# VHH binders against F-box protein At1g48060, part 7

Target 1, 365 residues: F-box protein At1g48060, of Arabidopsis thaliana (Mouse-ear cress) (q9lnf6)
Amino acid sequence: MKPQEEEEKNENMARKRSKSSSSLSIPLDIATDIFLRLPAKSVVRFSCVAKHWSSITTAPYFTNSFETRPNLLFFFKEADRFFVVTVPKPNRRPNESVSHTSSQILDSYQTPYPKHSCFTIKTESVHGLICFQRGTKPIVWNPTMRKFKPLRKPDKSWESLTVFLGYDPLERTHKVVAMPCDKASDECRILTLGSADQESWRTVKTNYKHHPSRGNRKNNYGPCRCINGVLYYLAEIDRHRLIGKFAFLGHSNVKNSLPMWVLEGEKKGEWSTYNFLPLSHYDRRLEFHFKLIGITNDGELIYVPNTVFKTFEVIYIDPIRKTFSLVKYEGVADKGFRQRNGLGEDKPLRGIQYSPNHVETLLSL
Key: E = the ipSAE of ESMFold2; O = the ipSAE of OpenDDE; V2 = 0.75 times the mean of E and O plus 0.25 times the DockQ between their complexes.

## First folded at step 1 (VHH)

Design Q1 (framework vhh_gefurulimab; at its last look DockQ between E and O 0.06; V2 from the best seeds 0.00; counts 0 for: pae O 11.4 > 2, placed apart)
Fold by OpenDDE, look of step 2:
Structure Q1 (fold): chain B 365 residues (1-365), chain A 121 residues (1-121)
Amino acid sequence: as target 1 above (365 residues)
Amino acid sequence: EVQLVESGGGLVKPGGSLRLSCAASGFTFDDYAAAWFRQAPGKEREFVSAISSGGSTTYADSVKGRFTISRDNAKNSLYLQMNSLRAEDTAVYYCAADYWGEYDSSEYDYWGQGTLVTVSS
């Protein structure tokens, strides 16, 4: 067999190898559409597979268009690990006054607990971001991207401050708002995330000197709510607790009623107080074991257990329809979960913090 | 300023009864769960009883059937009726309040200074 035939075979094999990398280049538009329909975790994974996919998923048009269903996110610390779990809200069963259902978790992961960090939730999940506070410094967290961004202190002179997180629907930007809470002040600091000047706090003056509520670890929604670009928060003006224009869904467990502030209609800033039936109305035995953490976007009260042992159950109550739904989430806190995550079998999960109505965002911090 | 002030502690004989009171001020007490804890000398603080804002009660096994927790929201007060007292009930009793009514003592927002209960013959 003449040497020339071997060279042609080798060239043909080399040409065949070069043609087979027909990178199935999914058209950009098709790829975009596909990715918009995928879970965030999948999108992130795909972004790691190819540069061209990464370019799509990091593009502003994509990140701004990416929307997920609101879910319940919760997290807790165990040793040096930070656990994050996302569970879905089941669909309503309108014809059932009382229901017991089971559901699977959507996602769970562990990350190293940042050293010297206190992850006390200060804000609700706002378009996929959550804000914490460490001392006088805010920390923005993207649970989907598993990224934390510490921010600079809003003002060097402030000894105590509270932090809010908002979203401007017009600018499509997140804004971190900081106010002193140790004294009455009309000063506010605003930091816009994603801006070239991300490190600069803008000063805004409020109409009144006031003391915003600082909130505490137990306030899963923090002291404020962002609704349609408006921050609602609790503040004291002249010794009167005024629910600042920023509506805080505060609940007081009064024996026979659950007073709630509800934003009425299209008019920004009109809040009404409604008295709903407390959890004890549905089952008195549950009252001490469950705590109210917030309300779903569709108007259901969310009750979570005070302590999580072998099971994780959430109660959803529609206060208008007076429906009660207990949802058991499988794969949380159970033997399998604990084994997979190296957790003890008999130790309760403590210090769980919750973020209702959490959506996933691919926003890079 | 938020304050919880316990009272009613003292010396009592075994089998005797005592009523503890806790006066709350500086916050809306009726919105809070409240609890009693106790700490005996040389021991860790332990849960005794709690009452939710809605009036649901829970008790440690050691005091169940003997102690009764109650509250008067109009008076911003928490009570612990202690019956059939035992020597092992000797402790400093603490009143605590928590907005969310958590079971874990470490998570309670407010604490009193405590009142001493001594059960001795």
Scores: ipSAE 0.000, ipTM 0.306, lowest interface PAE 11.4, mean pLDDT 82
Fold by ESMFold2-Fast, scan of step 1:
Structure Q1 (fold): chain B 365 residues (1-365), chain A 121 residues (1-121)
Amino acid sequence: as target 1 above (365 residues)
Amino acid sequence: EVQLVESGGGLVKPGGSLRLSCAASGFTFDDYAAAWFRQAPGKEREFVSAISSGGSTTYADSVKGRFTISRDNAKNSLYLQMNSLRAEDTAVYYCAADYWGEYDSSEYDYWGQGTLVTVSS
């Protein structure tokens, strides 16, 4: 290096240091550590106070390192509005067999809902993002940042398709997987979320012609999960379902116990069965008023009310430890909630969708 | 009332540059996705570029590497920097805003009146 070039680099470094020094007394390293430990709502709020704080929260290192404990996210449509609510899971001690607690909501907001839109919502949260469809067009949603990102149609020739969202923990990127569902196919389209220069649909072939299995609700396909960079979903091959590859759970007329089938470990074909107790074992009143909506990554079953009117209670069951928690969420569906959100007081909330494993993320869309 | 007003269009020679602006008023612009569309005479309206409320950008293949979309939420403004212009870029350019964003022009809630860009000798 020439001595004059070395002097220029030293001056640039000094200028860069002097430009980064401000009236703020907290160093960027310390501020970053503090921000990674704060709830997402607090981080977003503080990033609005000073421009240098927003530079921390938008940096790739920070956004890739920031994730909170999973929460229950739910959302619903009323008229031309879309309502979103996030509530915490209970902090239960392992040896507690029955728990009745109350808890506060973490976040609540509403957005406009597009007119004349017909879309399918994929309710599973994948590293803080949720993917849904407006017809054949995928849309990625960040509930924490309250931002939506539409994607281009994966293939113009496909009359009908389904979309799954996955996360690659090694590359720290989200991947959107699209495939046709009107016929069996071995073709998929994959898009990696990132800069506009790198966002394009790529073709991948599968080993078998198949199609995603349809779910119980209209315009919804069967459950899917992303674990350690592997996407698991229900599919049909030659009229046979791949049911033995996925966790299975249900509520049955069998009174003593219900088998639950789980794929264990990373080794293909490893399955075990778990017997768990019906809701009536914990409290006979609950069986008629609650429905199963899913299972957490921690193996807890989540039950929500069949009708959400003026109270919102959620049941969490650990089937292995045989423990029960009933949590009443204060400020959800009550008169204050309805008044703040412009909702009528005399009708139940309708069409509620749930994501049982939502983590907060600051990823920009 | 909600309004989007485009400006910056004009006549330019092939290989030239133009910067289009769109001023938003009557709504909270920074909560909305925004996009540029164009329509040549006798053609359907086509997507040019979009920017999400979070700042992520997307471009049509025909303009990628030549056009740059940006926004300034403090000024409630959307911009399109157009470089290396071609005769095929001749069109009326529209800015649009939609809470969710979209690439199909029928999905946008709000539209500007348009600004004419003519690329010719």
Scores: ipSAE 0.012, ipTM 0.382, lowest interface PAE 8.9, mean pLDDT 71
Fold by ESMFold2, look of step 2:
Structure Q1 (fold): chain B 365 residues (1-365), chain A 121 residues (1-121)
Amino acid sequence: as target 1 above (365 residues)
Amino acid sequence: EVQLVESGGGLVKPGGSLRLSCAASGFTFDDYAAAWFRQAPGKEREFVSAISSGGSTTYADSVKGRFTISRDNAKNSLYLQMNSLRAEDTAVYYCAADYWGEYDSSEYDYWGQGTLVTVSS
């Protein structure tokens, strides 16, 4: 089902409810439609200054309908200040195999740096949220709403946790999965965000005791992904690296859930190999200045510069259609950005992390 | 060449105090977070304390209220004041530095060779 169809259904529901209203200069269903078309930062700003608009923009139906195109999120640290920048995915035309374009950043902000987490060891952005994969308690981050939400420990006996994040597209809810850190276990805990009992963890058993892998800043290896209600993650049994699957059963809020958990081995014949052309195939000059950091949900390879000094450029490559796109992003790393943020003009940006596939969400944590 | 050199380890009785030092060279120390980790015989390396480049401190639960981390950027030095020492504090203590200053030892870029602390009757 396409986003426009879902938006139309939600708008009809809002129109039904707004028809009970009187003395409004703009009908609520029209106001709701206008807000759904605005950028997230505009919606947040209007919600802060007008109580009437806040009731519209915080309603569950509005927040579930407010979706943007996937973006690239990047963030970096300077001293105790944490900087977050959102850049748009480039527009792609089917007839272009090579393009060089320029684009503006969508948003940037600063926030205090959280102390109690491995901030560089995180999940991918899953429907607009990010979790720290390791820490003393689960922490959920909504970069759009600029909020970190610590959750209570699922089990007092666990000194630290490995955390994964999934999304159930049928329920339209996020699922937080926690496992004991650095210890093989046949038990995990699942929490549904946005439920009436948001801090209630339920216990599920797996078919095997296993040791899940987490993301890694240095190698960017071992991520998890949630695809169509299924969480895929790397795991280990007896020193063999395997891929675990954790399927979320839809409709879990009204009945017992029975998760599916599968480990798939590294043996030949169980996995397919895809060979992608190296960056040098597209432009030999770029290979020593860019590094691969991930892949979009559409299958595009993302290369970022090794050093971000005065300019910020990102390369997107579709290895199937064999297209190459270089985008220069305006409004970051340049003199204006550095002056606005109190950054030195003669230093590269430091400690940069990236999160592809970030969809802006107004979800209240 | 980047170097971190710990000193100040030794033998001390339970309830005693010890001050560890770490001298940094070969990099811009004041841009980095710095931390102490420790490893007891037969155990995994564990986090003790960290101090950010901005001066914010973090402590493991087992040492809160007993240990104090500090830094002197003018001297490129990191310190750990250890008070009310217990037998379970016996370990090799390591100085580490990293841009992010994370809880996880695998994410630290620079390490010292360690200094032995023994707490025994």
Scores: ipSAE 0.074, ipTM 0.521, lowest interface PAE 5.3, mean pLDDT 72
ESMFold2 (binder alone), look of step 2: mean pLDDT 85; pTM 0.859

Design Q2 (framework vhh_8cml_1)
Fold by ESMFold2-Fast, scan of step 1:
Structure Q2 (fold): chain B 365 residues (1-365), chain A 123 residues (1-123)
Amino acid sequence: as target 1 above (365 residues)
Amino acid sequence: EVQLVESGGGLVQPGGSLRLSCAASGFTFSEYAMGWFRQAPGQEREFVALISDSGGSTDYSDSAKGRFTISRDNAKNTVYLQMNSLKPEDTGVYFCAAGYDYSWEETSYYDYWGQGTQVTVSS
């Protein structure tokens, strides 16, 4: 028996069993369960097969229940094409360095938003969406669906603003929060993503006049995160007092420590300060070749190369457990990667932007 | 309060050169990408050139590439367009625009526009 004949017999048996049943189609509840277990690309492909299947993938229950494991997403522009790469954080033992050789998700498409400078100030990935802005208009991006949604100006009088992206687990909706960063204010604007009727900016008062962490640079925004429906960010009030409630990776000109403030239970409002080991503790040369780009939902620091030429390596450090892991991603940035994607081999990949904790979402923008 | 004022337009023969200037006021110039667009009579506005907020990145339409150079001076709140090897097809009203670094091809994504300066390339 040839393998193809065996495959045809197995497929004919499956078709015969399906056609001989009292139901010749997959019930919608079973189809929904199957789709929830598939990669996003497979779900999109299957939603094109029949209008009734498309109704599953656009239903609120399905879009709110679809989840993938968080990955590191990075993206860059070359010529008129946008490249979006997703790599997993592989399971490994403490202090174990590994090489990862699985099919990475690489997506490539043309977009009017390919200028890397517009993405240097962006939110973290929040339930599959990323929000960025330049000037006074926020833009919400779904990397999985290849969709960008420009939002209306939150306020016509604000000449500069900071944008945050949050997720409300009770309403199962994304919310975009905007506030001015040129002066202390007790007002913010909030927009709930959804139907056009719900996508209007509303004013919310804060308890104190404040502005997002500004320091001495207009674009020096403190990190922010959404945890269990609560948005945490660094901000200053008139007394230069911080009002944010989450971990912040401090800047230090002292090479022996990087201060980090960690919220010890959200309802307690208590902060702990931790100093963690610099990259030079593991290898003095690493501090010249890697930069910190964020922290995973599991509390690990993520370091990426300053230059991505022919190899792509990521360092994961647990600052509390004091563990170090170097992950080498095979098939990323190498000659094969570049040839398959029409990229030149003579220069490093430039303008790379990173987003930790990215999940795939099928939400329509 | 926001103003963009173009200058430097005029009449030139084919093969000639012009340098356009755009003086900006009323917004934080150094935080905005700047673009040049042109419009011929009866035509829609066409993208010509773009420069990032820092001046570190520039882009040009295919018709402008190799002939035009965009530059900026953030200390003077001014953007420039040096136009060389001008052709009759370059004739139009040239507009300075301020907007986001991420949508240079689309006029609708620019927030601030000048009144334009006429460029005429004719013998």
Scores: ipSAE 0.000, ipTM 0.147, lowest interface PAE 14.5, mean pLDDT 69

Design Q3 (framework vhh_6qgx_2)
Fold by ESMFold2-Fast, scan of step 1:
Structure Q3 (fold): chain B 365 residues (1-365), chain A 123 residues (1-123)
Amino acid sequence: as target 1 above (365 residues)
Amino acid sequence: QVQLVESGGGLVQAGGSLRLSCAASGFTFSSYEMAWFRRAPGKEREFVAAISGSGDSTFYTDSVKGRFTISRDHAKNTVSLQMNSLRPEDTAVYYCAATYEGDYYTLDEYDYWGQGTRVTVSA
């Protein structure tokens, strides 16, 4: 059903019962407008209590229009449980350096750990979804909807493969791409999510035979990024040629530099190097306790703790404006968090993974 | 503040013995698995031995099994590696490592590392 047609029908019912109807529903256009402005957790909660609201929130029209600001996703495993926390970026002026404590109640949940090995390798967060790779089997995860969807093996004969997750803005669909990684190949498998009975792997040939690179186990982000429907990834062609356009950040033990490498132009393989102030410039002790995990969509560097015990702090640095922000988040890893989640108070959190620039999605898997 | 401090390294002849010790501070010792790794010149760090937080389980790489013994002393917050029948191939810098729930074989899964102690085995 079209939203305009259902809105007119609902308005007619409201007019008809205007004298004494205690059962008047909110008009669909107003409900849609309200839901698009609510946090995803509120939308999910309300959709569970009203049948007509569930029809709105699951409609492609609504899901395609629903956007949230990017957040830092923090997750970890303890025993048989999987814990997820959404950490919002602090609101501050672009030229302000600030250190503060955030007492905002953060969105968090726990669920049974789906399978031991699902934590091995993951993609970046792409339009609200993350894809894990368990051996040769991809598993798509929606953190907002708290759902995992195992996918069919892309190819029965491939002993090793790498998986990428992309989003097609024209079709408004997620695509999972799989390629062999043990030898050069010009063949990949692509699967479109949400295609209903059409969800199957198809073969596509690439322009070059290449070896795609898998993500490092220390850096569980993989060597790929999806930008405006284009998938950029690291691969070996002939003599270490790169496919697409990449930027990545490194840690350096050199006092006055934090190198960033940007590949400028796909055909030339040109790299530019940019130097930023190291974390020790702000406080020498911070380099022992924090690590760089990425850059936000608005150009800020994100540093997270090497170990999370009883406090959780995040450092945001604008390298151009040279602003430094240290944010302590209450309700993460502290005594209250541990008691609410059945965690012991004497142990650091283990198996910690992060996804910067995570947006929430209501897409059904 | 977590700190691991190794001691007991030195020069020894092939067939000899050494005992390495690692003093741990800044965490609940019994809740952490402790391990020894080594790095020979020009090579990457490799796993040697590990012991569970309770002390009930021990793991060894095949090349040291039957020659090395890992143990822990909860009263002293120390883990020790008794190295017997040493070979020139055992020459390396030995590192103490700690993790809550790490993979005993994976460098990426140990949160805390000592500075290392040098062991040289002459032929």
Scores: ipSAE 0.000, ipTM 0.126, lowest interface PAE 17.0, mean pLDDT 68

Design Q4 (framework vhh_7zox_3)
Fold by ESMFold2-Fast, scan of step 1:
Structure Q4 (fold): chain B 365 residues (1-365), chain A 120 residues (1-120)
Amino acid sequence: as target 1 above (365 residues)
Amino acid sequence: DVQLVESGGGLVQPGGSLRLSCVASGFTFSDYAMGWVRQAPGKGLEWVSDIDSGGSTGYADSVKGRFAISRDNAKNTLYLQMNRLKPEDTAVYYCAREGYYDSSGEFDYAGQGTQVTVSS
């Protein structure tokens, strides 16, 4: 094999030469079509090559049209560093139950950990963005662009709040929703990400005073789901549990949203068995080793290990097709991963957070 | 390799007592919260009791006042003293380890289990 020093020098020369390519002669519409089909990593890299390419990748039309396949995102803190890993969904045929090892090259990076100890409270990944909560201050994160954007406090008088992240398909914008959670309230604060003129908190009233459910630091689930411009979240009115609806389609829709009652302690019914099929159905011991972190856009349940030491395995269950797949991912938590990232080999990875349906976005924060 | 090995199960009459033991290996036992979970025939897993690295204990309402959890860090051993057993306590009992350096109530390893049958 060639010495590593010689290989690195040859690669650097090739990379330097690629910056001098005649890419500027490619028509803008064809370049745009090509970039929309590339992985986000490639798009970011190529945007540094030519001024005309950068103008494509930063245009609102391109950023709004850019799509990648949803991936499993996981991240954790270790010794003042923030580690991020993107895990691709397995290419699996319908009706197939398979245990296999994935040797795909995984995207991973590390950055200095954002100051302060509360990045464990987070929303679901919504159209490529995740919102953390630092006390009463939301922080929007773009994992693809490796950028954090702290937002203003939604309300200076609220001592405790819950933050939700949603996407408005009509405006093609992300919206951050904040609600107080220590006392029943009908007040919400909403902020639209984008221009500075629109990045201000505005007040919206709900039909009923209620308590939104707070995200559990020990859960990797967000407190809500955003579906087609409507936010669904757990809440309480007068000790009764309910599902709140919060529409992102303008102020008038919020006033028309009604909580849906969810009876606590209902026996297992068809829908609850269907959505939360016990892992013990497949192997009773797996309930001790794995935890449910969410459901894919294809309707598969995703389970991850309670502790990640030297291996990383994910269980995918399709409750409709009754398939069970256990996938081991190489390049995660193993010796090579730890050596590349300056991690010790004697301790499990700590404080791991997951986002099961992460799509890459080039949106500037 | 994390290993948990339970023992002490068996057949006992209602009102009787059993003491379960769990020998742990492959990790620093004193750093982890440990617990017992059980599975009755035809039912799901039920948390029974836990004990953290500092010795603080928790119990399910169904066993409170009857069961006592303890640990011996020098022997890497977890115990469950079960008193005044009822037919409803019939289950496979599993020794379980909680997640790394937390008391989240999430168990990441469990043993093969030991059968406890309470019958007249």
Scores: ipSAE 0.000, ipTM 0.201, lowest interface PAE 16.8, mean pLDDT 68

Design Q5 (framework vhh_8h5u_2)
Fold by ESMFold2-Fast, scan of step 1:
Structure Q5 (fold): chain B 365 residues (1-365), chain A 120 residues (1-120)
Amino acid sequence: as target 1 above (365 residues)
Amino acid sequence: EVQVVESGGGLVQPGGSLRLSCAASGFTFSDDYYAMGWYRQAPGNQHERVAIIYSGGSTNYPDSVKGRFTISRDNAKNTGYLQMNSLKSEDTAVYYCAAWDYEGSYFDYWGQGTQVTVSS
């Protein structure tokens, strides 16, 4: 054969392959890394504008890997609208007070749940989701996606219940736990969110009959916390204060059951001995102006104002290192904030609910 | 302009004494809505609270300085003070004055700090 004919065929094949390669978009792994570093609003916006990127933001790997730095989330209802605000926990030196001009996320949208009572009892933010109740029906809320998912009643015979929200790190799923609160019981119901087939409640028994604590209108947080796949919650047996724990494990040593434990001996007097130092230890007058709402994942106590009028300040206390820090969030609750959001200027913000350790999530409900 | 300014820092031998001053402008310490305190930071260490005095005159101190340090105010001069006695090498730090309003803004004002060095 002739060498020139063979060279010409090889060049034509290379040119065809080069044209195919030049039509490729940004590599999937690089695009995924970029999106994982963006704020959730930016990710959602890019998904709407660029059709070929929506496949990235809906993929299980992306939704399970998407993380933002934990923020303090608070929300309140005015008329028929939700106002949802997130503020960062700024890096600062211990015992240092700072003023923070934040690029906080503010959302305002109409809620299908017009009664404030629906939010009287709610869980902490757990991997970006919050659970509250309408009567005996749990409702899961994704603040980032502005979506609400009502769940079926856990038990038709229960006249009242409390719900807890946890995250199973092995299965990478949220689990909703419901317990009756009008009577002592050893039964609970569990539901795993995002089940491929059908979401259903299953029964799990506790080691002891107990009475879980229910949140009330006075408190902006439920008496529970989920840490590394274990749910800790406040309960009572025979007027003794107890901590119950529920492990969200992907594997069970007992067929069709998940382990649950109740810690005994934590009487009110004994519990008080191990409680963190009161705010009065740092400054006696702060007790008149601030209230405890929770603990950060870093172990800092979070205090917020009893009344939010024209300023918004948060106190962070490390009870082990005994460090005190106050953060003033500029542009929150002030005249400009109120004017931009159609809020009145003459009265404090009302019915504020707080959630520490909030991260944004793109999980579909 | 609303501010606080520290003064009185310097070099002192162990066992010696220093008096720090905190001069306020744009607000008054005699106001029932204001409190003031002293904080310190040594190189490589975290900030720590040294003393607080409330508008009513009550004071608070951590165990590390209790009995050695005294916080006070002169309302006529609109100035706060920290009297430091029996100084130790561990007291070497930059000392900061802070003042705050319990009604609107908790920590309204922080000074730029004054250096205290306890060395022979």
Scores: ipSAE 0.000, ipTM 0.122, lowest interface PAE 18.8, mean pLDDT 68

Design Q6 (framework vhh_gefurulimab)
Fold by ESMFold2-Fast, scan of step 1:
Structure Q6 (fold): chain B 365 residues (1-365), chain A 120 residues (1-120)
Amino acid sequence: as target 1 above (365 residues)
Amino acid sequence: EVQLVESGGGLVKPGGSLRLSCAASGFTFSSYDAAWFRQAPGKEREFVSAIESGGSTTYADSVKGRFTISRDNAKNSLYLQMNSLRAEDTAVYYCAAEWTGYDDYSYDYWGQGTLVTVSS
């Protein structure tokens, strides 16, 4: 049978079954609209109750339409468990420092990788997903759904690699990009997340041989950022090795090639210091106690403590409006927090990773 | 003071074995991932093997099945057992350590290296 004739027959049968056997008390369009306005926890709970609710929450229309306001997400691993904390950016007046109480969301669950510390190397949160790296294997994580998806190796001959996560707004798909980082190369591997049968690494050549950066410990900033469907990452191009200069590479996904933008500039102090006002403009002492972890979609710089022991404070700076706000999150990292979560009280929280623009997603991995 | 000190390098015949050791001091070695890298004359430094703080291991394809990485946290030591050595294994071998807890993307500490020569 021709595929069109088979498709028409199946569509007619599905419509007939829907009309004759539907047990839903409300129309699917109205139910979908309601679910898009519920908190992610409520949506997940209801999707576990009935097949019809699950069919709504896994439908591409629903998953592509569901998005929460961005929050600061941070997480850390203790033994075999992930601890995931999400804190909102509270409403406040310009230059107002505030204390935020009782609205933190904490989640804790078993990881599939209890004996491995693969979580210090991660991408930014991109449309609700984060990608880790375990040796030469990427692992995609959905914090909302508590799901991990290990991907196959991008290349068996690569002894080390850097992974980037991006989102294609035209295809409405996540793309994972891998590059070798131990030697200068023009090779990339790209994988589009979706059906396992259609997930495969494809090879793309860049315009230049380059070394992608795995990040800079001094700047405490991630090695890349995805903005409006474009991946931007720091890399070294041997042809452009100049004393006191940097290369900032932006690229987009295409079928046969990965076009790149190369931005060269003279760094002043550090790369992050050159692009952003340092904390010393507000208080010199803060430079020793806080580190830059990113910028919000609202254009605010986010600084977190270098050490999280018994308190958790976040600094938000708008570099254009020149506003400074210190937010203290009560009930985070303190004695009560640690006791409720079975955590020790004698050491700072270790291995904390931050995602400044995390949104919840119901995307199935 | 933070130090990684390699030892155990030397001259060995093809098909022979060597055990490299790396002594760590000045930091909490048990909290670090550790690795061996090597650099042959006229070539770039290349990855050999890594072991995470939790004990999970990774090997370069060129050494898989011949080399075994191990660690002893009580002795602050990293080891590389090298079997079935080939002429192409001739290189200076470096140990390296990377913090597993904080926002670190590169190896934090490096040793000075130990020379391994495989010849008749």
Scores: ipSAE 0.000, ipTM 0.168, lowest interface PAE 14.8, mean pLDDT 69

